# Ledger of designs, part 25: VH-VL binders against StAR-related lipid transfer protein 4 (Stard4)

Target 1, 199 residues: StAR-related lipid transfer protein 4 (Stard4), of Mus musculus (Mouse) (q99jv5)
Amino acid sequence: ASISTKLQNTLIQYHSIKEDEWRVAKKVKDVTVWRKPSEEFNGYLYKAQGVMDDVVNNVIDHIRPGPWRLDWDRLMTSLDVLEHFEENCCVMRYTTAGQLLNIISPREFVDFSYTVGYEEGLLSCGVSVEWSETRPEFVRGYNHPCGWFCVPLKDSPSQSLLTGYIQTDLRGMIPQSAVDTAMASTLANFYSDLRKGLR
Key: E = the ipSAE of ESMFold2; O = the ipSAE of OpenDDE; V2 = 0.75 times the mean of E and O plus 0.25 times the DockQ between their complexes.

## First folded at step 16 (VH-VL; framework fv_nezutatug)

Design t2 (from k6 with heavy chain I105L; at its last look DockQ between E and O 0.89; V2 from the best seeds 0.83)
Fold by ESMFold2, look of step 16:
Structure t2 (fold): chain C 199 residues (1-199), chain A 122 residues (1-122), chain B 107 residues (1-107)
Amino acid sequence: as target 1 above (199 residues)
Amino acid sequence: QVQLQESGPGLVKPSQTLSLTCTVSGYSISSGYYWGWIRQHPGKGLEWIGSIYHSGNTYYNPSLKSLVTISADTSKNQFSLKLSSVTAADTAVYYCAREVDEYDLEGYMDVWGQGTTVTVSS
Amino acid sequence: DIQMTQSPSSVSASVGDRVTITCRASQGIYSYLAWYQQKPGKAPEPLIYAASTLQSGVPSRFSGSGSGTDFTLTISSLQPEDFATYYCQQSWSTPYTFGQGTKLEIK
């Protein structure tokens, strides 16, 4: 239970990081991805932002663990809820496809997931937890505190502003250029794929 | 074999709306990819105008955003370009193209139409 | 916007020559770079994608290399049918942008 409060507070802190600390990594199809060095591991904290043509609840329902996620997310290949605590929190295990001609082989993650109100919208956040069962076809990655803020767009009640903070340690032996490419492009594709799924 | 064919008037008067249609054969536009418009100005290089996914998600070059509309008609296997308030600067060869939407390989044009010359003059 | 700068603007070469064309991006684009060949009066045709992968049906005398900001297209042993204008295009960011072109003339 205390994990959810700590996680939420960490994401709110990320959401307060000053604009000049971020460096643009990618701008494509009406989404901007920034990054800065992570304080959690030897890697980057990524920020992504873009407008969604849907209301907050529907946007977040397509992101949080649930029935819609695998319908639209081309990177995610499986999603299992391992423990339900309440409607707004669970432990989940998910897997990702190989990327860059399998230079990044398929990964699996076991994450605590927590969804909570934030201003006039929602915050859906997560962090990896220890889970001893592994599968040989996947490399076990680790998500440091991450999450999605979604709030109504000002003066446009049918639209939402979606802002994400992502810190993934992919583990294994991967060239740094491949890591950098995959992280930025994955976040950009998240938005374009989600837009297709919401329509 | 996938083929793209542009059609529309070759001569348009200033301040009017340029309208072009791309007809796709050998592939259903509702089966994937983005579908885009690129133009080539006389004596200048190529300029991406915008792209559409068949469900209606569209993305435009910011330099043209307030003037351009791209739309799709999946029942006719066509997509279209409208460019409003044209000037002589819009004189160009206009190409339609299929934009790759494969994870890790996005954004290049793997099939092009033949191109259609549009002249803006009185 | 990411500006793409090609060099040279034109080159005159003989059949059998090795020709190198360069393309520089104004910021890093990793390997999100394509090359197109455009013959007079025709549409551009894809030649190379992902910086170095040949499109199906493209002769092996064409090769691409580079990552980040600096890219090259190489034609080993130039053939008469290679007379064309060559364009690079980045797809890392929108708007997608093209180099200004390199016109290859066979002497």
Scores: ipSAE 0.780, ipTM 0.901, lowest interface PAE 0.9, mean pLDDT 92
Fold by OpenDDE, look of step 16:
Structure t2 (fold): chain C 199 residues (1-199), chain A 122 residues (1-122), chain B 107 residues (1-107)
Amino acid sequence: as target 1 above (199 residues)
Amino acid sequence: QVQLQESGPGLVKPSQTLSLTCTVSGYSISSGYYWGWIRQHPGKGLEWIGSIYHSGNTYYNPSLKSLVTISADTSKNQFSLKLSSVTAADTAVYYCAREVDEYDLEGYMDVWGQGTTVTVSS
Amino acid sequence: DIQMTQSPSSVSASVGDRVTITCRASQGIYSYLAWYQQKPGKAPEPLIYAASTLQSGVPSRFSGSGSGTDFTLTISSLQPEDFATYYCQQSWSTPYTFGQGTKLEIK
């Protein structure tokens, strides 16, 4: 309960950051990715935004821990729910494929995940937690507070505005330029893959 | 071998709609990739118009978005371009192309059609 | 939009010459840069993608280098069939944009 409350408040704070504090990192296929220095670690906080041609509930159902994420997200290679607390609250473990021609090896994440109502839409957020079990074939990454806001468009309720805030410490010895490229591309591809999955 | 072929009228009157079709052979558009349109005005460079995924997702050049419609027909293994309210500025060679869609490689046009000349004239 | 600027706009060279064409992006595009060759009356043909990877079937005399904002296409020993117009293209952001082209002519 304490984690979920803090996480929600943190994401709401990110969502209130003024536009002039962000710099465009990538703009492709109707998605824009911004970045600014993170206050959580020596890296960047990314903001991504794009319109989805589907209702909020269906969009979030595809994003949150569940049976559908692996069907469309090319980056995610596995997803397991380790603990359930409530209907919209769990600890999940997932893995990612190698990136940038394997310059970035596969990563593993163990995240607390929480989905809650936000305005007329939903917020699905998460943060990495400590987990003793390790798998040597994966480098353990760390997600600082992150999440996805999804709200219906005022003039088109069948469409949704999806805004994400991501700040991932991939860890390992990776050139910063590679991290920058990977993070921006990952977020852009997230939208394009999701759009493919929703159709 | 993957081949793309443009087809449509070579002459369009001003204010009318330009319509072109690209027929793909040797590869099913339903198997992947994006499918794009590029044009080249006489004596000038290349301009990306837009692209479509077989699911129907379309992406357009903002400079042309309000006038462009791209569609795909998977049953015919074709995708099409419509450009409304054409002017002399729309006179160009129009190319269809296959756009690569790998996770770390996108936007690269690895296969092109031969191109079709469209002249806007009264 | 990202502007792509090629240099030079035209170049005259002889068979056997080493030819270098440059492309500059208005902002960083990492390695999301492709090169195309276009002969008169023909469609562009891909030469290089990801800044330095040769398209299948392209002769090894072609090479690409660079990252960020500055890129180079090099023909180590010019052949008669290489006289054409060359274009760079960024694929980092949409709209995808091309350079204005470099016309390689016979001296």
Scores: ipSAE 0.834, ipTM 0.927, lowest interface PAE 0.6, mean pLDDT 95
ESMFold2 (binder alone), look of step 16: mean pLDDT 91; pTM 0.942

Design t3 (from k6 with light chain S91A; at its last look DockQ between E and O 0.90; V2 from the best seeds 0.85)
Fold by OpenDDE, look of step 16:
Parts: structure tokens; C-alpha cells; sequence
Structure t3 (fold): chain C 199 residues (1-199), chain A 122 residues (1-122), chain B 107 residues (1-107)
């Protein structure tokens, strides 16, 4: 409960950041990715935004921990729910494929995940938590508070505005330029893949 | 071998709609990749018009978005371009192409059609 | 939009020469750059993608280098079939944009 409340408030704060504080990192296929220096670690906080041709509930169901994420997200290679809690909370473990021609080796994440109502839509957010079990074939990454806002378009309720805030510490010895490229590309591809998955 | 072939009228009157079709052979458009249109004005460079995924998701050049419609027919293994309200400025060679969709290598055209000349004239 | 500027616009060279063409992006595009070759009356053909990866079937005399904003296409020893117009294309952002082209002519 403490984690979920703090997480939600943090994401709402990110969502209130003024436009002029963001710098465009990438625009591709009707998605814009911005970035600004993170206050949580020596890296960037990314903002991504795009319109989805589907209702909020279906969009979030594809994003949140569940049986559908692995079907469309090319970056995610595994997803396990380790613990279930009340009110759409869980701890999940997932892995990612190598990136940038394997300059970035596969990563593992253990995240607290929380989905809650936000305005006329939903917020699905998460943050990495400590987890003692390790797998040597993966580098453990860390997600600082992150999440996805999804709200219906005012003029078209069958469509949704999806806005994400991501700040991932990939860890390891990776050039910053590689991290920058990977994060921007990953976020852009997230939307493209999701659009393909929603059909 | 993957091949793309453009087809459609080579002459279009001003204010009418330009319609072209690209037929793909040797590869199913429903298997992946994006499928794009690029045009080249006489003696000038190349301009990306837009691309489509077989699911129907389309992405357009903002400079042409209001006038362009791209569609795909997976049953015929074709995708099409419609450009409305054409002017002399739309006279060009039009190419269809396969747009690579591989992670970290996306966005370039690895297979092109031979191109078809479209002239806008009264 | 990202503007791509090639240099030179035209170049005259002889068979056997080393030829270098440059492409500059108006902003950083990392390694998301492709090179194409176009012969008169023909469609462009891909030469290089991801700034430095040679397209399958392309002769090894072609090479690409660069990252960020400045990129180079090099032909180590020009062959008769290499006389054509070359284009760079950024694949980082849409709309995808091309350079204005470099015409490689026989001296």
C-alpha cells in the first residue's frame, strides 16, 4: 500500500512536468519520445506518447502483467508473476532480449506493478524491488518509478492517448550513447508493437 | 526472390486522384515488414510518402498526410496509394518498397519496385 | 524534419579512383543511416544500412562509416558500373528523409 501510493503520486508528478522541460529524442510512426535528466539516477527520464486505436481497458490489458504482453512485445522474452496482491498489484519478473546487436546483453527485471484508475482512464505503473533470487545469464536492471497513462480521446472514445514515463537503469558498462539509442528506440517500438498486437 | 511491381495510370488530370497499386511476389505482406511509397520528382531527390503494416496501421509524411491514403490487401498481396487533388507538383516517378522492421535496423528500404511514372497534366 | 545534406553534389572520377561522399544530418541520428545507388532510369538500390553494414550482394569496395551527424560512403576502387547517383537516408525519425544526391560521373 505504501509503495503503490508513493508510486502513483510520483507518476502523477511526472505527468505534470511542463512541456518546455522535455527535449525530443525521437519521432517515428506517430510516436514522440522526449527525455530529460532523471532526478532518481545518473540517466534520463523518458516520456513517450502516441494515440492507440483501441479503448483504454484493452490497451492497458495488453500492457499490464498478463497473458497478452509476450504475444506482441518483441523486447520481452519472459514474464512471470511472482506474487499477487489486492487491487491489481503484483510482483513480476521479466526478461528482455539483447539490444543493439547484443551490445546490450539481456536484462532481468523484478518489478512491483500497480494498475489503478486515473481520470477517465487507467494508470499502470511500476518500480523495481529487491529480489534475492538471481539468474547469472541475465544482468539485473532497475526501473525507477515508471508507468503508462491511458485515457480516452475526447473526440473519439474508441481511441486512447497512451503516455509513458520510463527511467531504466540498465546497469553494466554501457556507453551512454548506446543507452540513449536503445531507450528511445525501445519506446518507439513499444508503440509500434502494441499497435500490431491490438490488431 | 522478393519483387515489387507498381501499376496504375501514367496520366492524371489536375484535381483528380492518383491511384497506384504495388503487387508483391516472392513474399507475403502478411508475414511482416512495412510497405512504403516513395516518389522522385524529375531531376530531384527522393521523398518518402508513407508506409503501411499489413494489419492496417499507416504512417504518412506530414507534408502529404491530408491527401494520402495507403491501404493493403493481404488476399491479393498488394498495397495501394491514393493521392487526392493532384497538381503538376505531383508529377514524379513513384516507387513502392519494402521497409525493414527489424529491431535496431528498421526504417530503410531493402527492396524496391522498378517505379512508375505519373504525369499530372490537363 | 531531419534534413540530410550530401557533399559534393557531383563528382568526376576515373576508374580505379578512391571516391568519398559525405552526408550530414541536421541532428543526431546515431547509426540509423542508409546509402542507396541509383542508375539512370532505374530504382534506387540499397548499399549500406545502419551506417556501416553492407547490404547482401554489394561489393566489398563499398563501405560506410560515421555516427551521430556525419557519415561517409567510400568506394575504394571505382569500377565502371559504379557511375551513378548516390543517396543517403536517415531512418531515425519519420518522415524519413533523403539527401539531395551525389552524381558520380566519369572524368
Amino acid sequence: as target 1 above (199 residues)
Amino acid sequence: QVQLQESGPGLVKPSQTLSLTCTVSGYSISSGYYWGWIRQHPGKGLEWIGSIYHSGNTYYNPSLKSLVTISADTSKNQFSLKLSSVTAADTAVYYCAREVDEYDIEGYMDVWGQGTTVTVSS
Amino acid sequence: DIQMTQSPSSVSASVGDRVTITCRASQGIYSYLAWYQQKPGKAPEPLIYAASTLQSGVPSRFSGSGSGTDFTLTISSLQPEDFATYYCQQAWSTPYTFGQGTKLEIK
Scores: ipSAE 0.848, ipTM 0.932, lowest interface PAE 0.6, mean pLDDT 96
Fold by ESMFold2, look of step 16:
Structure t3 (fold): chain C 199 residues (1-199), chain A 122 residues (1-122), chain B 107 residues (1-107)
Amino acid sequence: as target 1 above (199 residues)
Amino acid sequence: QVQLQESGPGLVKPSQTLSLTCTVSGYSISSGYYWGWIRQHPGKGLEWIGSIYHSGNTYYNPSLKSLVTISADTSKNQFSLKLSSVTAADTAVYYCAREVDEYDIEGYMDVWGQGTTVTVSS
Amino acid sequence: DIQMTQSPSSVSASVGDRVTITCRASQGIYSYLAWYQQKPGKAPEPLIYAASTLQSGVPSRFSGSGSGTDFTLTISSLQPEDFATYYCQQAWSTPYTFGQGTKLEIK
């Protein structure tokens, strides 16, 4: 209900953060990843941006909870919808593979997901919610407000500009340099994997 | 087991287009990895030109982007390089290479072709 | 672009010597560094990836170390087949970039 409005407003606020507050973390394969300290937890808020050779609706349909996500996203190992409210919002549980020779062991997340219009495109955003059931094979992580803005390119409407804001607390005991490496690389790989998955 | 072999003309005149083909054996280019081109200028280091994924996604060195086209032909298990408007500065040994695309390790060239020398001379 | 600077540009050494080659990145690259060996008239061959992991078939006398901006390739007891040119490469960002090489010669 009102959680979706607060989530949407938070992402719009992140999208308004001035350029000079960001520091570049990685530039690879036509993707730029920036970061700044998070105000939600002891970690970073990441921003990523790159062009997709597809229209907004298809790009977001491959990102939001749905049948395509597991086909292309090499990090995501499972996705279950736990509660369905409307076509544009749900509670989902997903899991991720281990990273960096299992220095980061597999994680699970339980997130509220909400997709809504934004300018001439879409915003698909989420935040973790409380869920008491845990599974011993996973560390329960927490996503602070995160989301993907996707709008048509002005001069090339068959293409989209995809901008993400990611704020994940991986939990557990992980060296900070491993967290920093994994977060930047994961976001860059998200773009390259998504590009492979778009038809 | 996996072998890469460059082919194409060794002599190209200034302003012409350099065209090279890499033939891959022992591995299908449609099975993964990025496939790249690297050149080595006389008496100095190596320069990454660009890489392609078999579905067509390509990435280029920005210094060459407007001049370079890399393409793949999965039916022939080949990928190619075209470099337009060449000058003497493009004289180099050209290598094709397989670029690792694994989540925890990526961006390394784990298999190289033998190289082909291209001279740009009037 | 991330510039990779190798030193020394050349080194003369005898069989059995311990040899150290360094590579410096102009920006932090964590452990995204590879080393290659190139003999005259031949293609570069992978030696090390991820800063310190030996490629299969590479002798244990080769080792790599470092993270961030400063990296080292060490040959603990030089053999006759080790005389070659060595290159480092960063894999953190595109364009991928290489050092200018270090030529290891017989003293």
Scores: ipSAE 0.805, ipTM 0.909, lowest interface PAE 0.8, mean pLDDT 92
ESMFold2 (binder alone), look of step 16: mean pLDDT 92; pTM 0.944

Design t4 (from k6 with light chain S91T; at its last look DockQ between E and O 0.91; V2 from the best seeds 0.84)
Fold by ESMFold2, look of step 16:
Structure t4 (fold): chain C 199 residues (1-199), chain A 122 residues (1-122), chain B 107 residues (1-107)
Amino acid sequence: as target 1 above (199 residues)
Amino acid sequence: QVQLQESGPGLVKPSQTLSLTCTVSGYSISSGYYWGWIRQHPGKGLEWIGSIYHSGNTYYNPSLKSLVTISADTSKNQFSLKLSSVTAADTAVYYCAREVDEYDIEGYMDVWGQGTTVTVSS
Amino acid sequence: DIQMTQSPSSVSASVGDRVTITCRASQGIYSYLAWYQQKPGKAPEPLIYAASTLQSGVPSRFSGSGSGTDFTLTISSLQPEDFATYYCQQTWSTPYTFGQGTKLEIK
């Protein structure tokens, strides 16, 4: 309840951060990834943006917890809904594959997820919650407030503009260059994988 | 085992459309990877033209975007290049290539065709 | 666009020599760099990806190093079949871009 309001307000704040505060991290396959220092932890807040050749509802339905996420997202290896609240919010547990020859070993996240209207589109956002059950094959990571804004592309409403804000604390001991590489590349690959999944 | 073979006319007149096809054997283009076109100008280096995923997602070098179309025909295990309004500057050896699509190593061309020379002249 | 600059443009060497070719990116690309070998009249052939990982079947005398902006291809003991032109390619951003090439000739 109060979590969803705070989460939504935080994401709207991120969406208002001026362009000159961001630094480009990667530009590849029609997606741009930026970053700036996070105010939530000792790491970065990442922003990604690119156009999807689909309408908002279908794009967000492929991102939010649901039946299609594991079909296209090569990094996500499992997704379980642990608690249902309403059709637009839940607690989910998901896992990710290892990266960079397992320099980043498989991770597990337990997140509150909330999807809500935003302008003419949708915002699907989340944040990790405390969850005492751990599994030895995974490092428990933490997502600070994160989310995806998706609105119709101006002058082309059959397309959508997808903007994401991601702040992941991968936890464990990982070389900083590996973290920087993985975060920017994962966001770029998210877009290319999603585009394949929408086709 | 995977082989790529370019085909198409070696001589094209200015203002015409250059059209090339790459035939893939030993691997189904619908099974993954991006499929790309690279050209090599006489006495100069290599230039990436663009890449396609078999479902139709395409990405082009911005310098060529308004002139280039890359398409795939999965039923023939082929992908193609069309470059419109060619000039003498488009004279080059054209290669098709398989572009790796794996986390951490994406963008690398792990299999290349033999190349086909295209000359643009009157 | 990320510009890739190779040096030297050409090098003459003898069988058995250690040869070093460098590649510099105009901005950081982490380890997103590949090396290719091209013999006259033939297509480029992959040698190294991710800056330092040898493609399957490539002899161990080839090695790659570097990260960020400065990269090196090394042939530890030159063999007759190694005379070719070598290209680096950055794979971090599109458009993917290549160095101008380094021609390795027999002395």
Scores: ipSAE 0.815, ipTM 0.907, lowest interface PAE 0.8, mean pLDDT 92
Fold by OpenDDE, look of step 16:
Structure t4 (fold): chain C 199 residues (1-199), chain A 122 residues (1-122), chain B 107 residues (1-107)
Amino acid sequence: as target 1 above (199 residues)
Amino acid sequence: QVQLQESGPGLVKPSQTLSLTCTVSGYSISSGYYWGWIRQHPGKGLEWIGSIYHSGNTYYNPSLKSLVTISADTSKNQFSLKLSSVTAADTAVYYCAREVDEYDIEGYMDVWGQGTTVTVSS
Amino acid sequence: DIQMTQSPSSVSASVGDRVTITCRASQGIYSYLAWYQQKPGKAPEPLIYAASTLQSGVPSRFSGSGSGTDFTLTISSLQPEDFATYYCQQTWSTPYTFGQGTKLEIK
C-alpha cells in the first residue's frame, strides 16, 4: 500500500512536468519520445506519447501484467507473476530480448506493478524491487518509478491518449549513446507493436 | 523474388484525386513489413509520402497528411495511394516500396517498384 | 523535420577513382542512415543501411561510415556501372527525409 501510493504520486508529478523541460529524442510513426535528466539516477527520464485507436480498458489490458503483453511486445520474451495482491497489483518478473544487434544483452526485471483509475482513464505503473533469486543468463536491470497514463480522447471516446514515463537503468557497461538509442527506439517500437496487437 | 509494381493513370487533372495501386508478388503483405509510397518531382529529390502496415495502421508525411489516404487489400496483395486535390506540384514519378520493420531497422526501403509517372495537367 | 544535406551536389570522376560522398543531418540520428543508388529512368536501389551495413548483393567496393550527424559513402574503385545519382536517407524519425542527391558523372 505504501509503495503503490508513493508510486502513483510520483507518476502524477512526472505527468505535471512542463513541456519546456523536455527535449525531443525521437519522433516516428505517430509517437513522440522526449527525455530529460532523471532525478533518480545518472540517466534520463523518458516521456512517450501517442494516440491509440482503442478504448482505455483494452489498451491497458494489453500493457499491464497479463496474458496479452507477450503476444505483441517484441522486446519482452517472458513474463511471470511472482506475487499477486489485491486491487490490481502484483510483483512480476520479465525478460527482454537483446537490443542493438546484441550490443545490449538480454535483461531481467522484477517489478512491483500497480494499475489504478486516473481521471477518466487508467494509470498502470511500476518500480523495480529487490529479489534474491538470480538467473546468470540475464543482467538484472532496474526500473525507477515508471508508468503509462491512458485517457480517452474527448472528441473521440473510441480512441485513447497513451503517455508513458520510463527511466530504466539497464546496468552493465554499455556506452551511453547506445543506451540513449535503445531507450528511444524501445519506446517508439512499443507503440508500433501495441498498435499491431490491438488490431 | 519480391517484386512491386505500380499501376494507375498517368494523367490527372487539377483538383482531382490521384489514385495508384501497388501490386506485390513473391511475398505476402500480410507476412510483415511496412509498405510505403515515395515520389520524385522532376529534377528533384525523393519525398516520403506514407506507409501502411497490413493491419491497416497508416503513417503519413505531415506535409501531405490531409490529402493522402493509403489503404491495403491483403486479399489481392495490394496497397494503394490516393492523393486528393492535386496540383502541378504533384507531378512526379511515384514509387511504391517495401519498408523494413526490424526492431532496430525501420524506414529502410529494401525493395522498390519501377515507378510510375503521374502528370497533373488540364 | 530532419534535413539531410549531401555534398557535393555533383562530382566528376574516372573509372578506378576513389569517390567519397558526404551526408549531413540537421540533428543527431545515430546510425539510422541509408544510401541509395539511382540510375537515369530507374528506381532507387538500396546500397547501405544502418550507416555501414551493405545491402545483400551490393559490391564490396561500396562502404558507409559515420554516426551522429556526419556520414560518408565511399566507392573504393569506381566502375563504369557506378555512374549514377546517390541519395542518403535518415530513418531515425518520420517523416523520413532524403538528401538532395549527388550526381556522379564521367570525367
Scores: ipSAE 0.810, ipTM 0.921, lowest interface PAE 0.7, mean pLDDT 95
ESMFold2 (binder alone), look of step 16: mean pLDDT 92; pTM 0.944

Design t5 (from k6 with heavy chain M109F V111Y; at its last look DockQ between E and O 0.91; V2 from the best seeds 0.86)
Fold by ESMFold2, look of step 16:
Structure t5 (fold): chain C 199 residues (1-199), chain A 122 residues (1-122), chain B 107 residues (1-107)
Amino acid sequence: as target 1 above (199 residues)
Amino acid sequence: QVQLQESGPGLVKPSQTLSLTCTVSGYSISSGYYWGWIRQHPGKGLEWIGSIYHSGNTYYNPSLKSLVTISADTSKNQFSLKLSSVTAADTAVYYCAREVDEYDIEGYFDYWGQGTTVTVSS
Amino acid sequence: DIQMTQSPSSVSASVGDRVTITCRASQGIYSYLAWYQQKPGKAPEPLIYAASTLQSGVPSRFSGSGSGTDFTLTISSLQPEDFATYYCQQSWSTPYTFGQGTKLEIK
């Protein structure tokens, strides 16, 4: 479909952005997080990269909508698949815990999700869609085009290189320093939590 | 009451391997947190060596030139440090410590062992 | 690596005095800063985490403030047991790094 093709092409474009356009935001526990101004909203596009000690299919199966995500992701508090399309795409609704002593209150997102082949690996990507049902206990956030590239690591095919592109509009009134802290920390913790979940 | 206790030799000869063990009581290392090694050189500040999660995920200070290995033995509630090919520069007090792994407050050390002095001399 | 610089290197003060110690990071670390107290012959003990939150059991005369690059530890009324060396530590980035220490001497 047109939506999935546009989403995939957008992520491939992000994956082609030259290194000198990025600024390092955080380096912790063998993960590097960079950022640059977003072209989608008044905020940042984040890039994260790190090696996973597992094969591409297992890594992506733990990230894409499915039974494993809530087992390891400490930030995600619920996940529901609202609509199924093809085997590789759906609409999902998920929620996140409060952060920074609830300076960032719990959020919910409703995203289109699409997983497809990329080189010798996989791309799992998504973007928020319109959904009229809201719940007062959550602030409805918005994910601009985002995704995870996972390819076998050169010279060590039992390992994978995982690269993510994330640009989340948390909405509401949040101090900019809290947004900056939460976005970089969440991406770094994603990697460390996923590594624990794969073992 | 979480307690950590270092054990190992106080004197090590140059080029040998330094081996230290930390025994944890009052908390199971399988229940969470990272478990780290920090050393304090004479007349210098503190230096983080590395940390391990009980399942084996390990992270090291990249600036250390010696081959460092940290491992865990959950059946004994212990974790260990090995430092190969030691020199006089490795003379320090070595601490084991628990690294906090709670969302948004991670990366500081809330419980420390008493420290063990290691001298490298011939 | 993020370098942590403490000031002063040492301070001499009397019981009852207000003492401040500063810590500066070479780049922004938000509130990912801890303070430790180390008494002679002992391991460091945590005092403050997240820049300003007291560790359980720490007397209320201790306080921390700051964010970004500049941080302060304050002892509002110095007590004899506060003789120690104080260290700051950032946890934003690995390797985790410590300040060089500030030795507090009771005069």
Scores: ipSAE 0.815, ipTM 0.910, lowest interface PAE 0.7, mean pLDDT 92
Fold by OpenDDE, look of step 16:
Structure t5 (fold): chain C 199 residues (1-199), chain A 122 residues (1-122), chain B 107 residues (1-107)
Amino acid sequence: as target 1 above (199 residues)
Amino acid sequence: QVQLQESGPGLVKPSQTLSLTCTVSGYSISSGYYWGWIRQHPGKGLEWIGSIYHSGNTYYNPSLKSLVTISADTSKNQFSLKLSSVTAADTAVYYCAREVDEYDIEGYFDYWGQGTTVTVSS
Amino acid sequence: DIQMTQSPSSVSASVGDRVTITCRASQGIYSYLAWYQQKPGKAPEPLIYAASTLQSGVPSRFSGSGSGTDFTLTISSLQPEDFATYYCQQSWSTPYTFGQGTKLEIK
């Protein structure tokens, strides 16, 4: 409960950051990715935004821990729920494929996940937690507070505005340029893949 | 081998709608990739118009977005371009092409049609 | 939009020459750059993608290098069939944009 409250408040704070504090990192296929220096680690906080041609509930159902995420997200290779607290709260473990021609080896994440109502939409957020069990074939990454806001468009309720805030420490010895490229591309592809999955 | 072929009228009157179709062979458009249109005005460089995924997701050049419609017909293995309210500035060779959709190497065009010349004239 | 600027606009060379064409992006595009060859009356054909990866079937005399904003296409030993117009294209952001082209002519 304490984690979920803090996480929600943190994401709301990110969502209130002024536009002039962001710098465009990538703009492709009707999604924009911004970045600014993170206050959580020596890296960047990313903002991504795009319109989805579907209702909020369906969009979030595809994003949150569940049976649908693996069907459309090309980056995610596995997803397991380790602990379930309530309907909208769990600890999940997931893995990612290698990136940038394997310059970035596969990563593993163990995240607390929380989905809650936000305005007329939903907020699905998460943060990495400590987990003793390790698998040597994966490098353990760390997600600082991150999440996805999804709200209906005012003039088109059948569409949703999806805004994400991501700040991932991939860890390992990776050139910063590779990290920058991977993060921006991953976020852009997230939207493209999600759009494919929703249709 | 993947092949693309443009078809449509070579002459369009001003203010009318330019309509072209690209027929793909050797690969099913429903199997993946994006499918794009690029044009080349006489003596000038190349301009990306827009692309479509077989599910119907379209992305357009903002400079042309209000006038462009791209559609796909998976049953015919075709995708089409419509450009409304054409002017002399729309006279060009129009190419359809396959846009690569692979992580880290997306966004370039690996297979092109031979191109079709469209002239806007009264 | 990201502007792509090629240099030179035209170049004259002889068979056997080493030819270098440069492309500059108005902002960083990492390795998201492709090179195309276009012969008169023909469609562009891809030569290089991801800045330095040779397209299948393209002769090894073609090579690409660079990252960020500055990129180079090199033909190590020019062949008669290489006289054409070359274009760079960034694939980092939409709209995808091309350079203005470099016409390689016979000296």
Scores: ipSAE 0.870, ipTM 0.938, lowest interface PAE 0.6, mean pLDDT 96
ESMFold2 (binder alone), look of step 16: mean pLDDT 91; pTM 0.940

